VHH binders against Dopamine receptor-interacting protein 1 (Dorip1). Designs and how they scored, part 37

Target 1, 310 residues: Dopamine receptor-interacting protein 1 (Dorip1), of Mus musculus (Mouse) (q4kl13)
Amino acid sequence: MKTLFEEIKASIKNNYNQDRSFWRPVLPWGGVFTIKAGRKAVSCTPLYVEIRLKNTCTIDGFLMLLYVILNENESFPRELSLHFGREFVDCFLYLMDTYSFTTVKLLWIWDKMEKQQYKSEVHKASLVIDLFGNEHDNFTKNLENLMSTIQGSYCSNWHCPTRVQEDQQRTISINPPQEIPHGNLIRLAVDELFCSKIELCEERGCGGLREFSQRVFCHGAPPFVVLNMQHWKPEDLAYVPYYLDLSDHKYLLEGATLFNKEEHHYSAAFQIDGHWMHYDGLRNVNLILLNKPPEFLLLSSLVYIRATEK
Short names: E, the ipSAE of ESMFold2; O, the ipSAE of OpenDDE; V2, 0.75 times the mean of E and O plus 0.25 times the DockQ between their complexes.

## First folded at step 24 (VHH; framework vhh_surovatamig_d1)

Design aa2 (from n4 with T104K; at its last look DockQ between E and O 0.34; V2 from the best seeds 0.00; counts 0 for: pae O 5.2 > 2)
Fold by OpenDDE, look of step 24:
Structure aa2 (fold): chain B 310 residues (1-310), chain A 119 residues (1-119)
Amino acid sequence: as target 1 above (310 residues)
Amino acid sequence: EVQLVESGGGLVQPGGSLRLSCAASGFTFSHYGMSWVRQAPGKGLEWVATISPSGGITDYVDSVKGRFTISRDNAKKSLYLQMNSLRAEDTAVYYCAKGWTPGKYFDYRGQGTLVTVSS
């Protein structure tokens, strides 16, 4: 039996001149799923017989991206297993390969519900889970432990009480510059984040100069990097770099979460074998082949995968 | 693996000058502050100088201020210590050290290079 990944690859190769889209069985936005009593069935304890999922696109996008990431690099499952648990990762991959996408969603949701990640409410013996919004919680936060970085700071003033500081950050947030320079804004922003800078030290008014060191990954180069771009305007994102050089490693763009302002939901774009796929759980044809990420959608996050030394 | 290899030590007369070099590998050199430390015979390890990742900030132990200059070349992954007006009390094994951590001057250090100041 062909895996989902293999099927997707085959479709890309075989249908180059045909309709570059196909449908996957994904619960629609606001879909309802009746759950029977089972392990981790939050809805079954004690009175609920139904789970209603609202705004599933964000988690769908994440799961698709995660699946792609895991299948593109053999080392990723092991690394992610350290964070999510091996059993979960194996189950996730198995379910995705067997086309049980709905089950995968539920598995993920159940896991996250236990951690109180999603907003939920009880309505007429149904558990309603709203997955809308908060791209950070639905996507980035789940990977943040793999993305821990450190930026050092040094003050020139010997008497500065915080002469040496280390700032740990679990995610890489890329903020737009105040002034729009000419060029690749994303690259510039990334460079600004990772390059050293000198500022006036404001700590207790010491008046010294404080240098912020280049940001480094605290656990070595991660297998992938997620750039949070949620504060960027669409008009500012003229160019997306296909590669980033971070901490002496090259990372390649492999995916993105996209926000549709008009429809007020998220979708996902991801690359398979050099081809971009767009997934939108709200569409009947929810997976389509693209030449590049959709341009009409607001970029929310970029996913870069560490280049293999092969 | 982090490697720091010092060079440039030797015998010099009082008032003389030496330039120490340190070749770094095994880490992103430009991301870390670097330091020189020294150990005189029969004495403990002493911090000498530190330089911020970009080189914009430098600091020195009082006894070497005005005489020693720490610098770095991030492209070459190299740390330097220019030592002028050397004194007998500067005699020590000099170590290149990675980082500046609160409570510690370095995380790693090299094998050192001997500087002997003698008439």
Scores: ipSAE 0.027, ipTM 0.427, lowest interface PAE 5.2, mean pLDDT 72
Fold by ESMFold2, look of step 24:
Structure aa2 (fold): chain B 310 residues (1-310), chain A 119 residues (1-119)
Amino acid sequence: as target 1 above (310 residues)
Amino acid sequence: EVQLVESGGGLVQPGGSLRLSCAASGFTFSHYGMSWVRQAPGKGLEWVATISPSGGITDYVDSVKGRFTISRDNAKKSLYLQMNSLRAEDTAVYYCAKGWTPGKYFDYRGQGTLVTVSS
């Protein structure tokens, strides 16, 4: 029996310019999970008999990307299990491969999100879970310690009150450089976050020079990273690099999430075997093979996968 | 693949001197602060000294200040520790580490080099 990933790959291989879509919907927006009553359920009257999900586009694209990433390298499920837990990774893959799409979203919500991150309400015997919001709050910041980094620095002034500093971050958020309005702005923003440098110490009254070491991953270079690009505008995105160096590790562009502000709706684009796909959970045919790499005019996040070294 | 190879340890009398070396490869050496850490038998790791990526800033644990000097040669991708006025308390396995703040993540992968200070 074929996995969902194998079915998608077979669809790409059989494309003859006549049918550029995967005929079976994947991770449709929202979802309904029906609670099954057991023989003894009459003794316990539940508050609800189904769970309804809405506004799930804030996680759907990333769940698709995670599935693709877990299938692209035989070592990645093991590596990602160190961060997400073995049971989560195994259950996630199983649920995706059995088309249990509402259940996989519930797995994410209950295992990786905190209760305060979403609204829920019982209405007419249905528990309604509403994921209205943004991809950072609902997905990216919940990736545990996967992308945790640290950068240390020392001030040259022995009397500096903060002579030794450490900056630890759990996510990677980059901002457009304002002083250089065009060019390879994404690489410049990544370098500003990661590279070693010497700057005037910001401590008031210090007057020393502060030297920063290269930022490093706290738990080794992860199989993938997500660059949060919440403050980027289309004019900033003239060039999206297919390759990045992060802390002496090479990363390759795997995909992106896109945000339509007028519709408040996320979609995604990603690569399978070098072929670009577009995913949009609101469409009946929601996974489509693209003729060319996507234009990133509505970019919300970039996803990079670690290149294998030999 | 990060590799750190320590050398220069040995047996020396109290008051003597040794120079430790560390050959680094698998990363852009000049971009990282580097440290020496040590472990006496049956004890935990102790941070000894740290040097900035450029070599312009150094720091030491109080017990070795004035006696030990950390240095680096970015062209040779090498880290050094000159140890003078050695004491019995300096006996330990010394490790070269990628990382430069006390008590924080240090990437040490070598087998270390043993320094024994004995009469």
Scores: ipSAE 0.590, ipTM 0.853, lowest interface PAE 1.4, mean pLDDT 85
ESMFold2 (binder alone), look of step 24: mean pLDDT 84; pTM 0.855

Design aa3 (from n4 with T104R; at its last fold request DockQ between E and O 0.75; V2 from the best seeds 0.62)
Fold by ESMFold2, look of step 24:
Structure aa3 (fold): chain B 310 residues (1-310), chain A 119 residues (1-119)
Amino acid sequence: as target 1 above (310 residues)
Amino acid sequence: EVQLVESGGGLVQPGGSLRLSCAASGFTFSHYGMSWVRQAPGKGLEWVATISPSGGITDYVDSVKGRFTISRDNAKKSLYLQMNSLRAEDTAVYYCAKGWTPGRYFDYRGQGTLVTVSS
């Protein structure tokens, strides 16, 4: 039983002082699924005989990352099954391990995306599914209960019209800090979203102080989180933290997705046992072991995994 | 691992007083608002009182205002509920909880401490 993950790990054992490619393509961009005719419909014929996927780079990097995450810790398949469903997790792993890459993309599209999130049409007896867009719409939004958080606050003024507030978020959205041009800007932005604080109440005419509790995960600390970085400028990304504390849980940098504007194309980088890999589904050689960590100048998303306790 | 251990419950006559304590561990206590919630026999969970991370802001359900006082000691990682002028209606299992706003997202996991108000 040699899984795809075990094959990738085996390729890492030969640590030459240069970049190395994995010997076969993984999750190639796009895909074609041929529908075989069977003995079923008497009164109707199928509308199409194949399914064509295009512009799948908006999910490919994250599907690769999800596969790596599910193999990083023995408990993560069970934990993620509570959010995604056991059937989905089992089927996803099976399809990845049998190199059924077009089918695993269809699993994501049909099980986790709503029809309004992608364009589809029948053309020349092919159903064409087009995932043109961005990773947030096509992947991250469809993880909603995994990363759900809530933060409560109270104003000290008893008569404040909005004395008590609760901010509930389904994704983790951080903004570059204002008026702090240098330093660990990502850590500061995470702290602004998560940490307890006291600040002047923003309610007009109130004059009180608003105290925020630490932001917490509604369903417990997830096995991984995704930080959406698409609005950050390259100069803000001089330092990418390898460690984050989120609501008293330690998280470690697992990887990132990158966006090339000229090609309108996403790729990904991630670690296995401290060794960095680069994935780009558009390339003939699409999984490469890097000799050093990548630079994150084209950053689209950061992915962190929950640290193992021992 | 988050641990919340309640104590101080018991049998008391109407009009009496009790002081409940909660020892907290496994998280950065001073960063979280904390609450007391209670469950009377055969009833659902009821929010009782809430205190901010700093201790500077408190809030109470109307039925206990003026009788109960929530407090905390961040150095000792402890939460308290001073209950005065107890009534039969206050009979319940009391739990301390991580979480503090009236939207009622509470993380409670202790066994609770039973308060019985009876003559």
Scores: ipSAE 0.557, ipTM 0.844, lowest interface PAE 1.6, mean pLDDT 85
Fold by OpenDDE, fold request of step 26:
Structure aa3 (fold): chain B 310 residues (1-310), chain A 119 residues (1-119)
Amino acid sequence: as target 1 above (310 residues)
Amino acid sequence: EVQLVESGGGLVQPGGSLRLSCAASGFTFSHYGMSWVRQAPGKGLEWVATISPSGGITDYVDSVKGRFTISRDNAKKSLYLQMNSLRAEDTAVYYCAKGWTPGRYFDYRGQGTLVTVSS
């Protein structure tokens, strides 16, 4: 039985030969999951017999992206296992390869999401899960611990009331520079966040210099990072860097999430065999080979994976 | 891989001096604040001194002020601690630490070097 990944690759090859640029997989991410006894049980709570998922497209793109990345990079599964657990990664891959998409989504929800991140109700022995609402935050919140960073700084003024500071961030939040109209704005923004620097202390009346250390990840360098790009204007996104240097580690661009303004849902883009693919679980044509940026879509996030240290 | 290797520890009489060194590798040394921490027998880890990436800013725990001097050579990727007027209470294993968060957070430390101050 061909894996999903193999099927995608085959589709790309076939489409190329036929001058086609799309693949149409059937990916049932939603629907009804019946709770059964045994190893495949998602929940041990006897409060309901089945689970129904609403707004099933919320994390579909990301999960697909994650799956592709896991298959494209041989070292990534090991790296991810260090953070997510080997059992999770193995189960995730298995479920994807067996085309158990509803189950894999539930796995993610139960294992990586908090109950507060989604709406749920029990109706007639059915747990109804609604993932609608602040989809991006729900997505990134699950990775906050992974991407948490801290940066220390000292003021040169001994009398500064905030001489020693620590800035802890739960995610990698970058903003377009206001004063730099040209260049790789994303890289500049990342450098502004991560790199050591000396600045005038912002404390009123201090007049000292504040020196920042290199920002570091609180829990070690994560296997991947997600940059929230929602605050960036399209004109500021003219150039997307292929790699980023984060805390002495190199990260490579592997994918993105996109937001459809008209339909109010998220999709994903990823690279397979050097080709950019667009996946949208709500479209009839779910997977499209990208030769140009998709129309009417906004960049929501960029996904970078840590390069393997040689 | 981040490596910090301390050296220079030993036995010294009260009032004596020692110079500790730390050789750093596996990261961009010049971009990070560095610290010395110590652990006395039966006590917890104590922050001793910190130095900014450029070396322009230094800070010390009160008990060592005026006696200890932290310095760095970014070209050599080395951190130093000059310890003068040593006291019995300074007896501890001294660690070089990556980062400069007194008493809270540093992301890496070396194996340590033992400093014993005894008559």
Scores: ipSAE 0.615, ipTM 0.850, lowest interface PAE 0.7, mean pLDDT 86
ESMFold2 (binder alone), look of step 24: mean pLDDT 84; pTM 0.865
OpenDDE, look of step 24: ipSAE 0.030; ipTM 0.444
ESMFold2, look of step 25: ipSAE 0.496; ipTM 0.807
ESMFold2 (binder alone), look of step 25: mean pLDDT 84; pTM 0.860
OpenDDE, look of step 25: ipSAE 0.000; ipTM 0.260
ESMFold2, fold request of step 26: ipSAE 0.533, 0.539, 0.539; ipTM 0.836, 0.837, 0.845
ESMFold2 (binder alone), fold request of step 26: mean pLDDT 84, 84, 83; pTM 0.859, 0.860, 0.858
OpenDDE, fold request of step 26: ipSAE 0.581, 0.167; ipTM 0.827, 0.608

Design aa4 (from n4 with Y105H; at its last look DockQ between E and O 0.35; V2 from the best seeds 0.00; counts 0 for: pae O 6.3 > 2)
Fold by OpenDDE, look of step 24:
Structure aa4 (fold): chain B 310 residues (1-310), chain A 119 residues (1-119)
Amino acid sequence: as target 1 above (310 residues)
Amino acid sequence: EVQLVESGGGLVQPGGSLRLSCAASGFTFSHYGMSWVRQAPGKGLEWVATISPSGGITDYVDSVKGRFTISRDNAKKSLYLQMNSLRAEDTAVYYCAKGWTPGTHFDYRGQGTLVTVSS
């Protein structure tokens, strides 16, 4: 049986010489997808006859991105297993490979439901789960502990109760610069984010200072980085950089989540063999080559994966 | 490979001054806090000073406060320790260390440079 990944790869001819910068549009959608509980379906108490997913494109996009990230680079340490558990990740990959996407959705949602990450309501013995949200809440937040990229120094105040805590981790959220300089805005924003900053220690007003800098991972650089672009205006983006240099490693753009304001749903764009694909789970033709930058796509997040050391 | 090479140690009289240097390589120096630690003869490793990545925050062990100054040049990938008003009790091998934990556990440290304060 061909895996989803293989199918996608087969549809794309390798063209590595293409422009490494791109525009990504995001399309909104409102839809209800009914998931029938199979034998391996999420059993929640009470037992629901039906689970209805609202705004499924959001999770679809994220799942696709995750799948691509995990499969694109075989040498990539599956560090996500440490966070989600090996069993979950293996199951996720297996289900994606077997085209049981609905089950994958349920698996993902179930995990999130346990964490109360989604709004849900019971209606006529059906569980309706609204998957509408932002990339941070639906995807990035789940990886926050693993993917936190900013760390704080210990407090300069000796009397600070949390003085020795080095583990004030912040998730990478890149905001547009206040002043729009000329050049690669994303790169500038990233650079600014990773520049060390001194801040007052927030711990109970101790008045001490902490410096926030790029996180040093015990296991090295993170396998991938997600940039939250929620506050960016599409018109402010000239292009998306293909490469990022972070933590002494090169990261390559692998995907993006796109929000469609008109349809109120997220889709995903991702790169396979140098080609960009657009995935929209709400469309009949849910996987298409990106020929033109979508004019109305709002960029929500960018996903970069660590380059393999040759 | 991470390398830290200390220099500047030597014999000095009480009340004298020394400036230690540490040359760093093998990592993005500007991303990491750096520290000086020392080991006196017959004693354990002692934290001396730390500096944040940007250099904006410094911290010292109480015994050296007001006398020692830690600084860094990120462009040169160098760490410094200016030691003034040296005392006999400051005699130790001084190590440059990667990280700024006020403890004695560091990922990497150099081979050290000996500072001897004696009349």
Scores: ipSAE 0.018, ipTM 0.360, lowest interface PAE 6.3, mean pLDDT 70
Fold by ESMFold2, look of step 24:
Order: C-alpha cells, then sequence, then structure tokens
Structure aa4 (fold): chain B 310 residues (1-310), chain A 119 residues (1-119)
C-alpha cells in the first residue's frame, strides 16, 4: 500500500495503467441521485425520479477530512463507530471507496441531520435538497457525542443559588480573546474554555470564589476534534498552532476549512502524510498539492487529530 | 495512562477511624477536581466527597458530613479521605475518582480499597 504522494508520482510516470486512480476519492460539489424503479417500492410510484443536492460545500470539506482521518490509523474506524455507529462508518467508507459521491452525502443528510436543518422541495419531478448555510449547522453540530465535554465548578459560598454548575458542550466553539491583541490567540482561547481556574462568582451579591476543574471529554479523547472559529477575524490568525494540549491529550493540526465570503463557498486544506493539500469541490481539479502550508486567512474551522502515544 | 491506586482500607469497629489514600499518575493532578465514591455490597456507586483542584472547596454527601474529611497534596499527587465515627453503613469498597460534580461521570479505575465496619 503506497502513500498518496507516491501514487501521484507513479500515475505521472506510468499512465497506461488507466484503472489506477491518480487521486483517492475526492468529492465534487453537489450531486444527483437517480431513484431506480424496483420491487422495493411496491406500495406506490415515486413522486420524484431523482434527488438533486445543491450547496453541499457546507459538508464536503468535512466529509473529505473524515475520510482522511478514518484512514490515518487502523483503530480509528472502531473508535469512531462508538460515536457514529458501526453501520454508518462501514457505509461511509464503502461509499467513498466506490466513488458513490452523491450517496455518501445523502448518508450524512439522512443519518446525521434533522429535516429542519436543510431546505427541500420537489421541482420538476426532482427532490431538491439545499444545504445552503454554514458548516457548523450542517456538519459540526451533528457529530453526535464525539466532542462532548463537561466542566464542573463550585462556588465557595455555601448559600450560592448556583453553587454547583456543570457546563456541557457538544461542540468546541472558541472565541477570540477580548483584551489580548497579539500572541497565540487560539491557544489562549482554548485555555479559556478548557483549563482550571478560580474567579469571583458572578452571582450578584454572592462574594464567593468559583473554582473550575479542567474541562474533560465525556467519552474519552476522540480521534479528532473540530474547533469552530466562526467569530474570528483574519488579523486574529497570525499564528495557528500545529500542536494543542486538550485536557492532557496531545492533538496535531490535521486540517482546516476555509470560507470565501464573496463566493459564499467553503473549501478545505488538510495534510496527507505531512503534505498539505487544498480541496475545493467546485474546481475541475478538486485536490491540489500545496508548495507550503496555507496561511489560513479565510479560516472557518480547525481540525486536530489525536496524537499517537509513545 | 491514568492510574489511581487506593489504599488504607481494613476492618474497624463502629466509632473507629480510618484514613484512605489514593496515589494518582498519568494526568496533571492539580488541574482536576477529585472525588471519593463507594460501592456497598450489591449496591450501585455512591458519591461520598469532592475536592476542588486547589483544595480550597470541598463537599460531602449528607450521611458523612462532619465525620469524613477529604484532602489532597498536589505536590505528592495524592488524595486522602479521613474517616471518623465509622458506622456499619459505611462498609463499602472505596474508589478515588477523577471528577468532582454530581452530574459528571466519575472516572475511577483502581481496584478500590475495602472498608468493613463491624463489631
Amino acid sequence: as target 1 above (310 residues)
Amino acid sequence: EVQLVESGGGLVQPGGSLRLSCAASGFTFSHYGMSWVRQAPGKGLEWVATISPSGGITDYVDSVKGRFTISRDNAKKSLYLQMNSLRAEDTAVYYCAKGWTPGTHFDYRGQGTLVTVSS
């Protein structure tokens, strides 16, 4: 089994072996799924003959990243099956490996999204599903309990009405620090969410000290995390850390999603075997090897993968 | 890997005292609230006491208030439970746990230490 980089070089060097794909499965934008007539629909005829997907860039980059992550370590399909279900993971990998691109997006939509999260209508005998929106709503919020965390706190005032508090989050949304204009702002924002701390209790008239424990993952440290960065400005992103410590677990930068406001379009950048790639489902060449790491000026999300222990 | 090793259990008479210890490794001990939980024979786990990362805040289940004292030594990465005025109802296997609020999943991994209170 060759690395992706070796496959690229081999396909350029020897092109008469045409059954070998130069690239691994790479999702195009959108998709069309044709509904086949068959015995399965014995009770009635379909009201439509195809399903058309529009504006799928809100999930495409993350689905590509999920595929890359599931192939990073042979244990990750099993670990992720605990969160997503074995059937989902098996179907996802099979559909990606067989280039069933529209079907894998339908798998995500039907298995992981609720109907109110997308618009759909029947038009000219087609069911049109429109994923216009943002990546957080269409992908990150639907990662089940993968990134669920909890942070508990106590107030020292015995009579505080909220003496014991627990903050549960199913996603990891970080905000730029308000009063620190320079430095590793992403690390500071992660620490604000995760680290233990002591602060004055915010209940009016309480006067106690509230102590927070380190935020922890509810189901153990996941194979990957997604940091939602939707409130960050380009000037805040001078440094993107390649390494993070999340609750005593080491994570390495795997990739990012990018958002172009003028096009209202998401793309992604991620690493395969230490080589940065840019993915854009709207381009004729969907996956491009980069000469250097991306600058992340259009950052929407950061994706980190759990480091292999010694 | 997170490791929690309990010790100090044994047989004591009602009204007696016992001091439990827990040695912690594999995580940054001082960043976490810690707890003692116990399991009586044939029963589920019961939270007993909680201590904050700094040691400055403690809380106890009502049945042990005034009798048990939780403490910690962050330099030695150790958690303690001083148990006084023991009653037969305190008989259980005691576990130390990473976690400190009643609604969190207490992360205990040790074999526990048996405390038996009988005449």
Scores: ipSAE 0.565, ipTM 0.851, lowest interface PAE 1.6, mean pLDDT 82
ESMFold2 (binder alone), look of step 24: mean pLDDT 85; pTM 0.865

Design aa5 (from n4 with T104M Y105H; at its last look DockQ between E and O 0.31; V2 from the best seeds 0.00; counts 0 for: pae O 3.7 > 2)
Fold by OpenDDE, look of step 24:
Structure aa5 (fold): chain B 310 residues (1-310), chain A 119 residues (1-119)
Amino acid sequence: as target 1 above (310 residues)
Amino acid sequence: EVQLVESGGGLVQPGGSLRLSCAASGFTFSHYGMSWVRQAPGKGLEWVATISPSGGITDYVDSVKGRFTISRDNAKKSLYLQMNSLRAEDTAVYYCAKGWTPGMHFDYRGQGTLVTVSS
């Protein structure tokens, strides 16, 4: 049986000039599904819950990007398994490869519901889950614990009660520079982020100094990085860098979460075998090759994958 | 592979000065705090100085305060220890170490360079 990834690749190769669309079985926006409570019941008895989903594109985008990331490099499943658990990663890949995207999505949502990640309400004996507007929780947060982006030094004050405590920031949230210089703003922002900064140890009530310095990962250089671009204005982004040099490694742009301002929902763009695709779970043709960058989409996150040293 | 190579040690008279150097490789030098530690004959490992990744924060063991200066050049991936007003008690093998103190948590250290202070 061909995997989803193989099917997508085949589609790209065979239908480049004929059909640049791909249908994916995705639960429609507002769809209803009954999930058997194999896990702890979140909000209702009995053990079966009817779930109604709203605004599913954010999680759809994440899952698609995750799948692409996992399939681009053989080492990624191993690395992510350390974080998500091997069982999850294996199950995820299996379901995606068997074209059970809807099942994957539901299982993911269910898992996150147990962790109270999503806003939900009970309406007419149905659990309504709204996934709208939570790009961070639906995407970035899921990868947050895999990496630390900033580390804090020990406090210069010997009397600091938390002198030796390292402060870790686990997500790359890059903000536009206060002064917009000419050039690649994203690169400049990233560089700025990775520059060491000395700050007062104010958060801990100490007058000492701490230096917040560059990215450290528990297992070395991460296989991928996510840049949170939620604070960036589209008009300020003249260029998205195709590559980033981080921690002596080269990272290549492989995906993005996109917010459609007009439609008020998130979608995803990602690269497969050198081709950019756009996924939108709310569209009938929900997977298409990109001929040009989408004009009406706001960038919310960028995903870079570590280049394999071949 | 992480490598730290110390140099600059030698024999010096009391009151003299030495400058130690450490060449680092195998990791992103600018991302890590660096330290100097020393081991005197018959004694345990002692922390001497530490410097933050950018060099903006430095710290010293009390016995060397005012006499020793730790510095770094991230472009050259080098760590330095300027030692002034050397004393007999400063005699030790000095090691360059990757990591922060005072917790004495270092990922790596070099082979060391011997500093002997004697009249």
Scores: ipSAE 0.035, ipTM 0.475, lowest interface PAE 3.7, mean pLDDT 72
Fold by ESMFold2, look of step 24:
Structure aa5 (fold): chain B 310 residues (1-310), chain A 119 residues (1-119)
Amino acid sequence: as target 1 above (310 residues)
Amino acid sequence: EVQLVESGGGLVQPGGSLRLSCAASGFTFSHYGMSWVRQAPGKGLEWVATISPSGGITDYVDSVKGRFTISRDNAKKSLYLQMNSLRAEDTAVYYCAKGWTPGMHFDYRGQGTLVTVSS
């Protein structure tokens, strides 16, 4: 029996149609999980007999990306187990590989989300869990331990009241440069966040120079990073870099999530063996091989995977 | 792969001097603040000195201030600690580390270099 990832790769290998779909749906939007009656129905009156998930597109694209990332390198399940827990990674892969898609979403909701991150209520013997919102609140916020960074600085003035400072970031937050008309704006914004620099100290009356060290990952360079692109306008996205240098670690573009504002709906794109795929949980045929890299005009997030040095 | 190789330790009399060196590779040395840390026998790690990426800013633990000087040569990817007026309390294994502020994880990877100050 082949894993889901092996089935997807086999479908790509056999594809002679430029937009040929994968043979069965993966991570359909929403979901219903039926609670078996034998165990709980005998012992007590259950509050609900099924769980209904709605508006799951805020996690579906990233769950698909996480699955692809975990299969990109044989070391990544072990590395990501340090952050997510071994039991989570093992269960996640098993559930994906057995096509238990509603259950894998419940695994994320119950193991990785806090109760205040989603709405739930019992209605007519059904527990309804509503993931309406955005991908940051429902997925990437729960990765902050993974890609947390710190940048330390000192002021040259011995008497500066804030002589030593540390800037800790839970996510990788970049903003587009507004006055630069051309070039690779994403790479410039990443460099501004990460690189060492010397600036005039902002403490009033100080007059010293503040020197920053290169920003580093608090828990080592993660297998992947997520850039939140929700503040980036389409005109700023002419050049999406396929390669980034983050704190002396090489990262390659693995994929992206896309957001349709009018429909409040997320989709994703990613590559397997150099072939781009598009995932949209609302489509009947929800995983499609693309004939060229996707257009990134409606970016929600960019996902970069750590390149290995062999 | 980040590598830090310390050298220059040895046995010295109180009041003597030693110069420690650290050869760095596997990262863009000039972009990072660097530190020396030490571990006395049976004790935990103690921060000793830090230096900015450019070399323009330094700081020291009070017990070594005025006696030790941290420096760097970015062209040679090297970090140094000049230790003067050595005391018995300076006896320790000295490590160079990537990192320079208290909240950062100091990344020390070398075997260190032993400094013994005794009569």
Scores: ipSAE 0.629, ipTM 0.878, lowest interface PAE 1.3, mean pLDDT 85
ESMFold2 (binder alone), look of step 24: mean pLDDT 84; pTM 0.862

